# Ledger of designs, part 16: VHH binders against Iron-sulfur cluster assembly SufBD family protein PH0883

Target 1, 326 residues: Iron-sulfur cluster assembly SufBD family protein PH0883, of Pyrococcus horikoshii (o58613)
Amino acid sequence: MLLNGEDGSMTIKINHVKEYEALVEIYKKEGLDTSLFGNRIAAIIISGDKIIGLNSVPGVKIRGEEVENGVKADIEIADNVKLPFPIHLCTGYLRSEGYQKVIFNIKIGKNSIVKFTSHCIFPYAKDFSHEALTSIKVGENSWVSYEDEHIHGEGVRMISKTEIELNKNARYTGKFSLTKHRAKELKLEMIANLGERSVLELESKVKAVKDDSVEVREVAYLKGAYSRANLKSTVIAFDEARANVVNEAYGFGDYAKGHVECHEIVKGNADVQTVPLLRVKNDKAELTHEASIGRINEAQLMQLMAKGLTDEEATELIIRGLLGEY
Key: E = the ipSAE of ESMFold2; O = the ipSAE of OpenDDE; V2 = 0.75 times the mean of E and O plus 0.25 times the DockQ between their complexes.

## First folded at step 4 (VHH)

Design k6 (from g13 with V58Y H98Q Q100E T103G Y106T; framework vhh_gocatamig_d2)
Fold by ESMFold2-Fast, scan of step 4:
Structure k6 (fold): chain B 326 residues (1-326), chain A 120 residues (1-120)
Amino acid sequence: as target 1 above (326 residues)
Amino acid sequence: EVQLVESGGGLVQPGGSLTLSCAASGSIFSDYALAWYRQAPGKKRELVAGITSGGDTYYMDSVKGRFTISRDNAKNSVYLQMNSLRAEDTAVYYCAAQIEWYGEDTYDYWGQGTLVTVSS
């Protein structure tokens, strides 16, 4: 079967193949890992409101439903599954205008170890609204890694909400990155509930330029005893961009420990606000925070430019000095 | 409808070898991703090895280098070659199949199991 055993629809099969090939070419152009389109990789490949590719592997069950202006997918990982390769979630939109909504319901069984690689690919967007709702339930003693990277055109309005439920001894590491493409309008929210001895790591990195408007909210409810959370946000803002970052930790469980880390780099007239909200609800819980606010120093910038660097080269060098890689 | 039937289990001494076979009937076999699971007494069922519809394989860490999964689409069969067997490999081994789909529910088919006992 060409794609998932569809018989008698040669025109549709050809159209789906062309969109699939277009996404692979975009991955090559953007330096993304094209091995994720291999047949050993459990995957759902979305273009607009269509499921154009789906691959199953033992221990991973993916069900998809095409809905109005989007797709809803249910992903189940069985108990005692240790996947050697990531599960690939590819959400594409290859038009310049429109609206897309995707819903992912992800359930991981007990004693399992899985990694998700998620890409949102909107390279031609000029006036496009994207909404993503993701629910992730991690079973007892399971470890989940979820990496989310975006390729945006100039005009994307994005709302992304992720809800995470960690059972006893569960571990979740989530990473969001939008540093190489236009943010334009971004609302990103990640909310986690932590059970006993569960561990959460959330990291977001966003670069905002021009008149971009960015809102990032990370929340950890440390409900279980001995639960641990680390919430990290990094925002780089240039020009007249505006960013509002809120990291919230609530310590409810005995010996629960939370840490909030916020990093800001500002250049030009960008306006960045970061707000750590720490609520110790149990005197045996511990919540800490650290923050760094770096401004690109005009004198340092000019000194580097006097040595022959362009404004962009000098700015990049200073940022690498402050953050390392981004 | 897909039916999976396992065979090849039995009693073997530590260090020995066994080949498990799973025969599928009903649907086009080549559309399926296939796996071997096992469940030991008093333990949870665990994934041992898998093979995709395209032939790519993966294994749990404790059996890498000792077990080999393969498929023969012409015979509608999947195999698990087990070498250097250990007492801890004693379990009921199950064959499982998942079908590729678009817009339909993914079906999960299981065989009835075949017992492997590694003991003197």
Scores: ipSAE 0.000, ipTM 0.125, lowest interface PAE 22.1, mean pLDDT 82

Design k7 (from g13 with S27F I28T A33G H98E I99V Q100T T103D D105G Y106S D108E; framework vhh_gocatamig_d2)
Fold by ESMFold2-Fast, scan of step 4:
Structure k7 (fold): chain B 326 residues (1-326), chain A 120 residues (1-120)
Amino acid sequence: as target 1 above (326 residues)
Amino acid sequence: EVQLVESGGGLVQPGGSLTLSCAASGFTFSDYGLAWYRQAPGKKRELVAGITSGGDTVYMDSVKGRFTISRDNAKNSVYLQMNSLRAEDTAVYYCAAEVTWYDEGSYEYWGQGTLVTVSS
């Protein structure tokens, strides 16, 4: 089934009240912003393969289609739109087992400024596979911020691929965070094509514990003249976790400038590999790389525990020190 | 995050009484069943008592008539009143919640445990 948001008068369309209420309660318990379920917020709220809430506001059109094992949504932001509130993308799965695939096609017009707040809510997952495919096209002179935060149970296998296209003078800041909940099996890929004078910032921050397996790939094709990209990855790995991080920058445009940052923090027997791939294809392009590898120091850990901190508290304090968070 | 925090354990003489409490957060407490399990050193964890969301109770045979499980939905808490305690009741007691959503499967949440020692 194909669902459209109405302009001007429709604030919320809810199909499954109990699932909706369950998601709102999870937001309250997890400390997430429940105002995102308000009537003035453009939103699509998904539970499994159902669209349980959909709201459009002036300048934003959201069209959703329920498909086998998932949802496909098209989101269009008009030209010259400056939204005072974020666009809320809520993807939930409230079962312990199964499979879900979500496809988002997002198009931003020219001269617009918008923020997306995306939540993936899988708190009871024990044996669950999630696939997300997101396409984002940012029009000329538009500014987009996209924040993606995840609430996972113990058994999530996730594949997420995001493709970003930036037109002339477009700006995109993307942030992915999975540090509070179990990663288990994560394959995260973000690929961006940058037009003339466009600016890209991608940041991923993942904490891997136990036997988690994490793959992160961030790619910037700096095709346009004077395009700029900053790719940042932070991995915190404990126990027997494995992580592989690949950050790729390709400098094609005249005076294109790219920067790649990889930060690793390791404790226990975790195995983390980071691979910067820098390809300067134009003698006028510049690509740089910075990396840091920190290990949790056993002596420092013991000193903090002797002062009354738990192993977990002492570990978090050391991590904040290593990342410049005091 | 779902959290279960037990309290009330301690040392007691045979024939004595203790009340264990478990405070829950991170889920809609009134919609779920809760249980008390125990584990003595070198033994497998066993169900002692359970209470459904509707208030129905279940007890293992060796504690029936001596232990009473109850819940307070307003306080998000479950209790285990233990009377006529015996040396064989010595164990670490765990609070557990089984959370089941609209279809298929349940996820068990466990507390850290509270030690009960019955010594002669």
Scores: ipSAE 0.000, ipTM 0.081, lowest interface PAE 23.8, mean pLDDT 83

Design k8 (framework vhh_gocatamig_d2)
Fold by ESMFold2-Fast, scan of step 4:
Structure k8 (fold): chain B 326 residues (1-326), chain A 119 residues (1-119)
Amino acid sequence: as target 1 above (326 residues)
Amino acid sequence: EVQLVESGGGLVQPGGSLTLSCAASGSIFSDYALAWYRQAPGKKRELVAGITSGGDTVYMDSVKGRFTISRDNAKNSVYLQMNSLRAEDTAVYYCATYIEWETGEYDYWGQGTLVTVSS
């Protein structure tokens, strides 16, 4: 079914009230912002293959379609829109087994400033496959911030692909986080095409434990003159986890500037590799890279534990000291 | 794969000394960091002393200057020399490998040895 949000009202389906309430309780338990469920916030709330909440506000049009094993949503921001609150994208799956595919098509008009807060909530997953395809087109002179945070159970296989198109003078800041919950199997890909004087910042932070398998790929095609990109990846890997991180920047435009930053923190027998791929296609373009690989210091870890910290607490403190944040 | 066996515990008077020994079997010992933990009645386990595979040592504040941890890789053994023992040192002492993650595959524990410090 195709659904439209109501201006100033969160539309909740009667047959899905329990799922809605369950998601709100999970937000409370995980320390997430429950004000995002307010009726003045543009939102789409998904549970499985159902749209259980939908709200539009002036300047933001959200249309959703329930499909087999998932949801397709079109989100359109008008020209000259400056939203006081973020647009809330909540994708939930409250069963232990199955498959879900979500498609988001997001179009931002000209001269607009918007923030997206996206949460993927799969707390009970034991044998669950999730596929997400997101297309984001940012109009001329528009500024977009997109934060994506994941809460996974023990058995999630996830493929996430995001394609970003930046028009002249557009700015996009994207952040992906999966640090507090199990990654298990993760393939994350973000690909951006930058127009003239556009600016891209992409950041991913992933923690891999046990036998997790993580692949992260961030790509910037700096096509426009004076375009700028910063690609940052942080991987924390423990136990027997495997992670492969590829950050690619291609400098095509006159005076295009790209920077690639990769940080790895390893503990145990984890196997982590990062590959910066930089191709300068124009002698006026500049591409740089920065990479670090740190191993948890056993002596420092034990010293913190001797002061009464658990292994987890001590490890987190060391990680915060190495990265500034966690 | 690695099995740890503690020995050397017993009853000692305040101010006395004891040496705890931990012997490992079945695997390459020198690649592991090793630690001594203790647990007193009604209290949680705490890290007392640790020694890394590279020989670096750490101690909890209350035992610094009194306890010394050492290892002998040729004998697959780690030791805890305890001097100037106090009543609060009374606990079951456990030898353990360094924990990669709480349930990681390199987390091996011995069965423990009782140390009682009383008059």
Scores: ipSAE 0.000, ipTM 0.335, lowest interface PAE 15.6, mean pLDDT 83

Design m1 (from g14 with Y103K L106S F109Y; framework vhh_gocatamig_d2; at its last look DockQ between E and O 0.06; V2 from the best seeds 0.00; counts 0 for: pae E 20.6 > 2, placed apart)
Fold by ESMFold2, look of step 5:
Formats: C-alpha cells, structure tokens, sequence
Structure m1 (fold): chain B 326 residues (1-326), chain A 122 residues (1-122)
C-alpha cells in the first residue's frame, strides 16, 4: 500500500507515517525548508535502516537498498537534464542510541544541471554513531551544487567520507554546515579529482564547543589542464574543543589554479590546528593560500555586554564581524 | 496486457511543427512517469522529454524551448509538441512509461511503445 504524505505527494510506506511526520515537524521547528517535501522534488527519505519516503522526477533514477544498520542508495541523473528544483536527501535517526551507515553513489550524466539539498536529522541522539560514504561523479559540462546541513543531538559521533570526480568542464559547488548543534565527534574527509577545465568550490563551516573533537580533511587533485579549485574551511571553536583541519591541493595540470582558505575563530581554551598542504607538480600550475585566526577577547565582549547584550548575543555579534557576516 | 501506441509521426520541413501522441492501456496511467525517447540511426536511444505523475517536466537541452511534453490522465495519453524542427531531430520516437516504487528491486520498471518515425528534410 502506498500513502501520500500530509505535506506532499511523496510515496510513504504505511508502517512509517509517524516517522515521516516527525521529520517534517523537526524541519518546521528548526526552520528548514519544508517545500523539499513537495511533489515536484525528487527525494529519498531515510529513517534508521529504512527508506520511508521516495519521490521521482523525470531524468532521475533513485534506487535504494535497506541493509543492516542502514541504507545504500544509487542516484543517477541522465544526460541533458536541467532540474529546476533540488534533489532532497534526508537521513534521519530518531532514536537516542545506535549506529547508522549510509552509502550514496551519485552519478550525473553529461550536460546536466542539478542541485542536491542534504539534511542529517539526529535531534535526540545521546550515544549514536553515523558513518556516511558518498561517491559523486559529475559528467562533462555538468553543473552540480550540494548543500549539506545537520541537526544533531548531544552525542553524535560522525565519520563522513566524500569522493568527487569532475569530468571535462564540470562544475561542483559543495557546502557543509554544522554550526547550530553539537559536533561532539566529527571526522570529515572530502577528496576531489578535477578534470580538464573543471571547477571545484568547497565550503565547510563547523562550530565546536565544550569538549567537541573535529577533524576535517579536504583534498583537491587538480589533474586537468585549466582546472580550478577553491577550498574554504571555517572553524569556530569554544571552551575546550579540539579541531584539526587539513586542506590539500595538488597542481598537476597545465595552468591549474588552486586556492586554500582557512578561517579560525577561537574563544576560551580551544585548541585549533589548520594545515595547508600545497604541492605544485607542474611549473605552469598556481597554488595559493590564505589563513586567518580571530580570537574573541574579553574587552570586546564586556563592551558589548555593557551596552545591554547578553554574553551569547555579544559573542555572536563579534563572530559575525570576524567572518564578515551580517 | 500493457500497451503504448504512438502516433503522429511523419515527414515535416525544417522549422515546421509536429505533435506526437501516445495512448496507454493496461496500467494505472496516472501514477506513472511518462517519457519520450528517440533513436537516430547508429546512435543510442536517448531521453527527449519526461513528465512525472505530478506534472513536473524535464527536457533534453537541445530541445528545450522547442518541444513541450504534456499528459492527459483522463484520456491515458501523453503528448510531445515539437516546434521549430531541425534536421538533427530526425529519429524514431518512442513512448515509455516507468513506475518508481518504494521496493528497491522495482526501480527499473519500463514499458515501451513500438516507435513512430519523424523525418525532418533539409
């Protein structure tokens, strides 16, 4: 039996209607985009080791397999496809303890334009391990954006590995954000291989607080001639948090151009290490880096609090100033 | 059992227009993804246009703005309006129906029509 969801036209398994509705309510509570549950959105909705929602659109084939402790999904976009709306990847775990493994194999054909919106929804997790393996292959002349935002409870341990392959003239923009909830334990690895005239733009933003431990590694192999990469990492670390960020770029192709940008904002006793590794393997390649470390000082904080702001409000204002955000 | 019957193919001059129709029977038409594919001699069959059960569409880049896919669930029919035709649009056009289900083993569920020839003379 196939059921339509209350907020959309998605096929929802009958035994999981409550889980689907719980995920939608979390989206509303957290201010996430609920239009992603609409009938024009290709989507796979995962809770635990079950596929609880699925919707297809022309040009997109989604195949899912429920496996022990998780889901494996294959997503294929045909050649010559321009999607006006994003593909929604929702990975939920609504229990307090356990383990989940998800595997996404994503293949985009030639001459296609696609946006992915990905959410990991673990709001009640107190002792939960999440392992994510993602492979993304982008065909010639295709343009892909991939936005990833997480909602975590207090006890999430996450290991995420993403491999990206860009064919000739392909473009990929990736954004990862975990700033509104606890990182706790995060190991993030992104490795990209860039073909001729391809363009990569990766942006990662993580906030680590309390005793959080964060490890980020982003690697760009600029193999093709005229390939371009920009790797930007922003780490906000408070309290006794620990963060280690390694951004690597390897310039192999003629006239390859890579840029690594690392920004750190520190408050308290947090320990942050940011390491750029730039290896020029072709005298016609150009690799550059920028790094900044901003520290919140007590004088600025006290000045703002004297004007009526709470500690949290003053801290957030200082952070926005350091990042150039408003 | 399941039948997809195309019609409306033929010879047309460059810059002309043609409407392809596909009549379906033997399944619950309104829940299916419908598509037009084409195959020119010596080439692989390729997606031209598709439309899902909710009315969302996709088009091959070379036909965007010239071709329009539509469906009429009351008549169990899918259409392809082809305008501003070019010589490179010459091919056999196939109607296809696919159903995506929540069972993982059933994602490759296709029905195909017999095809209708479209010839655009230079």
Amino acid sequence: as target 1 above (326 residues)
Amino acid sequence: EVQLVESGGGLVQPGGSLTLSCAASGFTFSSYYLAWYRQAPGKKRELVAGINSGGSTVYMDSVKGRFTISRDNAKNSVYLQMNSLRAEDTAVYYCAAEQLTWKSDSYEYDYWGQGTLVTVSS
Scores: ipSAE 0.000, ipTM 0.162, lowest interface PAE 20.6, mean pLDDT 83
Fold by OpenDDE, look of step 5:
Structure m1 (fold): chain B 326 residues (1-326), chain A 122 residues (1-122)
Amino acid sequence: as target 1 above (326 residues)
Amino acid sequence: EVQLVESGGGLVQPGGSLTLSCAASGFTFSSYYLAWYRQAPGKKRELVAGINSGGSTVYMDSVKGRFTISRDNAKNSVYLQMNSLRAEDTAVYYCAAEQLTWKSDSYEYDYWGQGTLVTVSS
């Protein structure tokens, strides 16, 4: 079933009221902004393989299709669009077991400024697989912010692949966060092609605990002249968790500038690996990297414990601070 | 001082027409999202129409085809042309302005007018 958003619509079309209400309650419980469900906001709301709600606004057209085990959505932003609100992409699942595939095809026109707020919410998942495929094409002179926050239950296996194309003078800021609950299994891949004078900023934050397995790969192809890319990954790994972070930058364009940064914190018996890969095939391009693997600051830990916090509490507080959650 | 002042409300018969005006002052009008809201007695305030800085418009379903929102940046004004008025359109109508703040995850209108009463009755 194909559901088409209407350009100029002011009201979110809610097909499943109970599911909608349940998701809103989860947002409240998790401390997320429920105002994102406002009727003025372009949005698609997905639960499992169902489109719960869909709303288009002037300059933003959202089309959704329910497919086997998931949803496909096409999002088109017109030229010269400046939205006063973000576009809300809400993907949820309220059951403990299952499989969900979501496909997002996003096209941003020229001279547009838009922000995406994306959530994947699987609070009750015990044996759940989530596959997310996203294609983002950013038109000339457009500025896009894409914030993706994940709240997972105990048993989520996630594969996320995002492909980004930046046209001339396009700007893209992507943020990925999975720090609130258990990662379990995560494969995160983001690949971007940078046109002339385009700017890419990617930041990923992941917490891994117990026997979690995390793989992060961010790649920037700086093909355009004067293109700029900044890739930053932060992974915190505890217990018996495993993490592998690979950030890649390729300098091909004249005066292209790229920076890759990887930061890992390890506690317990965690196994963490980081690989910054820089490759240049242009004597006018410049790439740099910074990497660190460290431990929790013992002095800070002791200070907090001296104030009556347990090791766990103190650790959590320090980690939250490092992740910018305060 | 920021001000939004509505005008044009009044008593009209069913099927009649009214044009509401909202005059703004004290802020950069051209960069704001503008909207008309209405609140009927005993009901919640609801969005009627909106217009962004680029001139794109949205309408609630019940007023589509009957109401038209427009803006004049030179006059710092937003208008609501209301045709084919119905009894259910009776309400206090408010104009609101919101600055473009796409960097924030929470959005509220920055400014509200005092409202103008529209009564549709035989």
Scores: ipSAE 0.005, ipTM 0.224, lowest interface PAE 10.1, mean pLDDT 88
Fold by ESMFold2-Fast, scan of step 4:
Parts: sequence; C-alpha cells; structure tokens
Structure m1 (fold): chain B 326 residues (1-326), chain A 122 residues (1-122)
Amino acid sequence: as target 1 above (326 residues)
Amino acid sequence: EVQLVESGGGLVQPGGSLTLSCAASGFTFSSYYLAWYRQAPGKKRELVAGINSGGSTVYMDSVKGRFTISRDNAKNSVYLQMNSLRAEDTAVYYCAAEQLTWKSDSYEYDYWGQGTLVTVSS
C-alpha cells in the first residue's frame, strides 16, 4: 500500500486510531514533545508495517509504502524551504516480538533549512529485531538538523545504517541518543560523504547496561575542498556491557579538516573500546583526534551516597560532571 | 565493464628508475581519487601515493622526494614515476580508483588493478 501526504493540507491523515493514540500516550509518559502530532507538523507515523499517520506541509512531500514487515518512505524538501517546525518521523512497534524494517529516502533541495525529529518507540519489546536504512541527500547551501531518540523495551536488536551525502556548502548535524532505555543489541552506522565547503557534525550517545552489546561506527569521507567534519561518540557502560566504537575520517579534499572525539565512561566490569581511524589522503588535509576515558570514582560515589543519594543518583551526577553538563 | 590495467613494472637495479602506468575504463575517471598501493611478500598492502580529483597528492614517508604521482583525465590514466629505487621498494604495485561519491542506486565503489611486479635487485 502506497500513501501520499497532501501538500498544503496541514491536516494529518490518521489510520488505525487506537495505535496512534497509544503512541501519543507513550510520548506523554516519556516526556516527549506531543506537539509533534499537531496538524501543522509534516510527519510520518509508523506502527509495525503500517503507516498510521501522514501529513505534508508546503515544501515538504512525504510518500510512504507499506511492505512486508515494514515501511519505505520518500521524503522530499523543495528548494528554498525554511521550515519553522520540525519534520516528525515516528517509528513505532507496539508488540513484544517480531521484526520490522524501515527504509527512509530523504532528499533536501537547495537553499533550504529543515530539522528532523525522529523517534523510535519500541516500549514493549522482549524479542524484537529492528532494521533501519536511511539515505539523506542534502542539496547545495542547505542546512539539516536530524535528532534521533530511542525508547526501547528489554529485548531490542537494532541495526541502523544512515548514508549522508552533502553537496556544496551543505550542512548536516546528526544526533543519536539511547541513554534512558535498554540498548540490548545495537549496531549503529552513520556514513557521510562531504562535498566542497560542506560541514558535518555527528554525535552519538549510548548508555549500555547489564549484558548489552553496542557497536557504533561514524564515518566521514571529506571529499570536497574545504569540507569539515566533527565526529563525536560518547559511551556510558555499566555492569557487563560491551561496546565497540569506531570513528573514521578520510581526508581527500584540499584543506579538508576532520576532528574525531571519543568519550567513554565505565563502571563495573563493562568493556569499552573506542577507536579513532584517521586517513590523510591529501597532504593539505588535516585530521585530529581527542579521546577521554572516565571511570566512576568509587570514593566520590561513596561520598555522594553518604549524603543521601542512591547509587543511581550519585552515578548520574558524576556522569554529568565528566561530560561537562551540570 | 570497469577495468584498471597496470604496466611498466619490471626488474631494475638499485638507484634506477621506473614509470608505472594505469589505464582506466568503464567509469567517470575524473571524479575518482586515484592511488598506488604496494604489497611486499609477507606484508600488508600499503598506500604509496594518492592523488585527488583536483591534483593534490599524498606520499608515504619513505618515498617522498623519490616518487611522483600524476593523472591525465583526458587519457583516463594515472602514473607513478619512481626514482632512486631501493631494494625495499620491491613489491607488487596496485592501481586503485576510490569512489568519492556514494550512490544508493549503485553497488560500484572502489576498483583495483591486477598488480604489476617491481623488483629492485643487483
């Protein structure tokens, strides 16, 4: 089944009302922005293999196709669009077991400024596999912000691959967060190709607990002259969790500049590896790296607990201190 | 059909010179990053020299000042001029074309030649 958003309608087409209402309630429970379900917001709302909500606004065209075990969506932003509200991408799965695959093809025209707010909502998952494949092409002189937050149940196995192509003078800021809920099994890959004078910022934050297994790979191919990339990964790992983080930067273009930043915070018997991989392919390109390793200080933890904080509260306070937050 | 064909390898005495050539066909040559890699017996393949679409180059430390990479987009060719050759330059030399633009509608990415042997001895 193929569904199209109506240009200029600003009215959400809602299918499967009960599933839609269930997602809205989960947003309320988790403290997420429910205004994203408003009629003025361009959106695609997915539950399992169904498109349960769809809305387009002037300058944004969203087309979705329901497929076996998932959804394919094409999202086109026109030239010269300065969108005042984010485009809402909601991918839900409200069963305890199964498989879901989503494919997003996103094209941004020239001279446009847009923000995407993406949520993956799998709150009841106990034995669930999720695959996501996202292609994002950013036109000349366009600026894109893409924020992706995840709400997982206890048993999510996730594979997510995002390919980003930045044309001349394009800017892309991508942020991935999975810190409040179980990672369990996560393989996250973000690969960017940077054109002339384009700018990339990729940031991932993952908290791994228990026996979680996390793999994160961020890659920047700085192909264009004067292209700039910043790849940042933060992993917080507790218990017996394992995490492997690889940030790769390849300097091909004249005066291309890349920076790779890896931060790890470890508590208990967790095992974390963070690997910067820098390949200077042009004598005029500059690649730099920065890494920090923090271990939860038991003396500091005990002092905070003596002041009435729980182990969890004290740990969170120390993490905020190590990451430069309050 | 995509093809990279190397030529110019051979036996040369220490201090001698060789010019390696790589002729390419089947893809948009001018947009690719081009490189020469080498692999000596029992060693990993390593980047010797590279050249981007604009002509800017990189060289491994041990060949700087001795080797020169160049490209000719009109002839779809890349060259490696090797001067003051040393015994440690003995290796199979591979031409590589590395895709600088990803396309989700294509499985074509990087291309490699079959290699040409360079022996620096006596």
Scores: ipSAE 0.264, ipTM 0.690, lowest interface PAE 4.5, mean pLDDT 86
ESMFold2 (binder alone), look of step 5: mean pLDDT 79; pTM 0.791

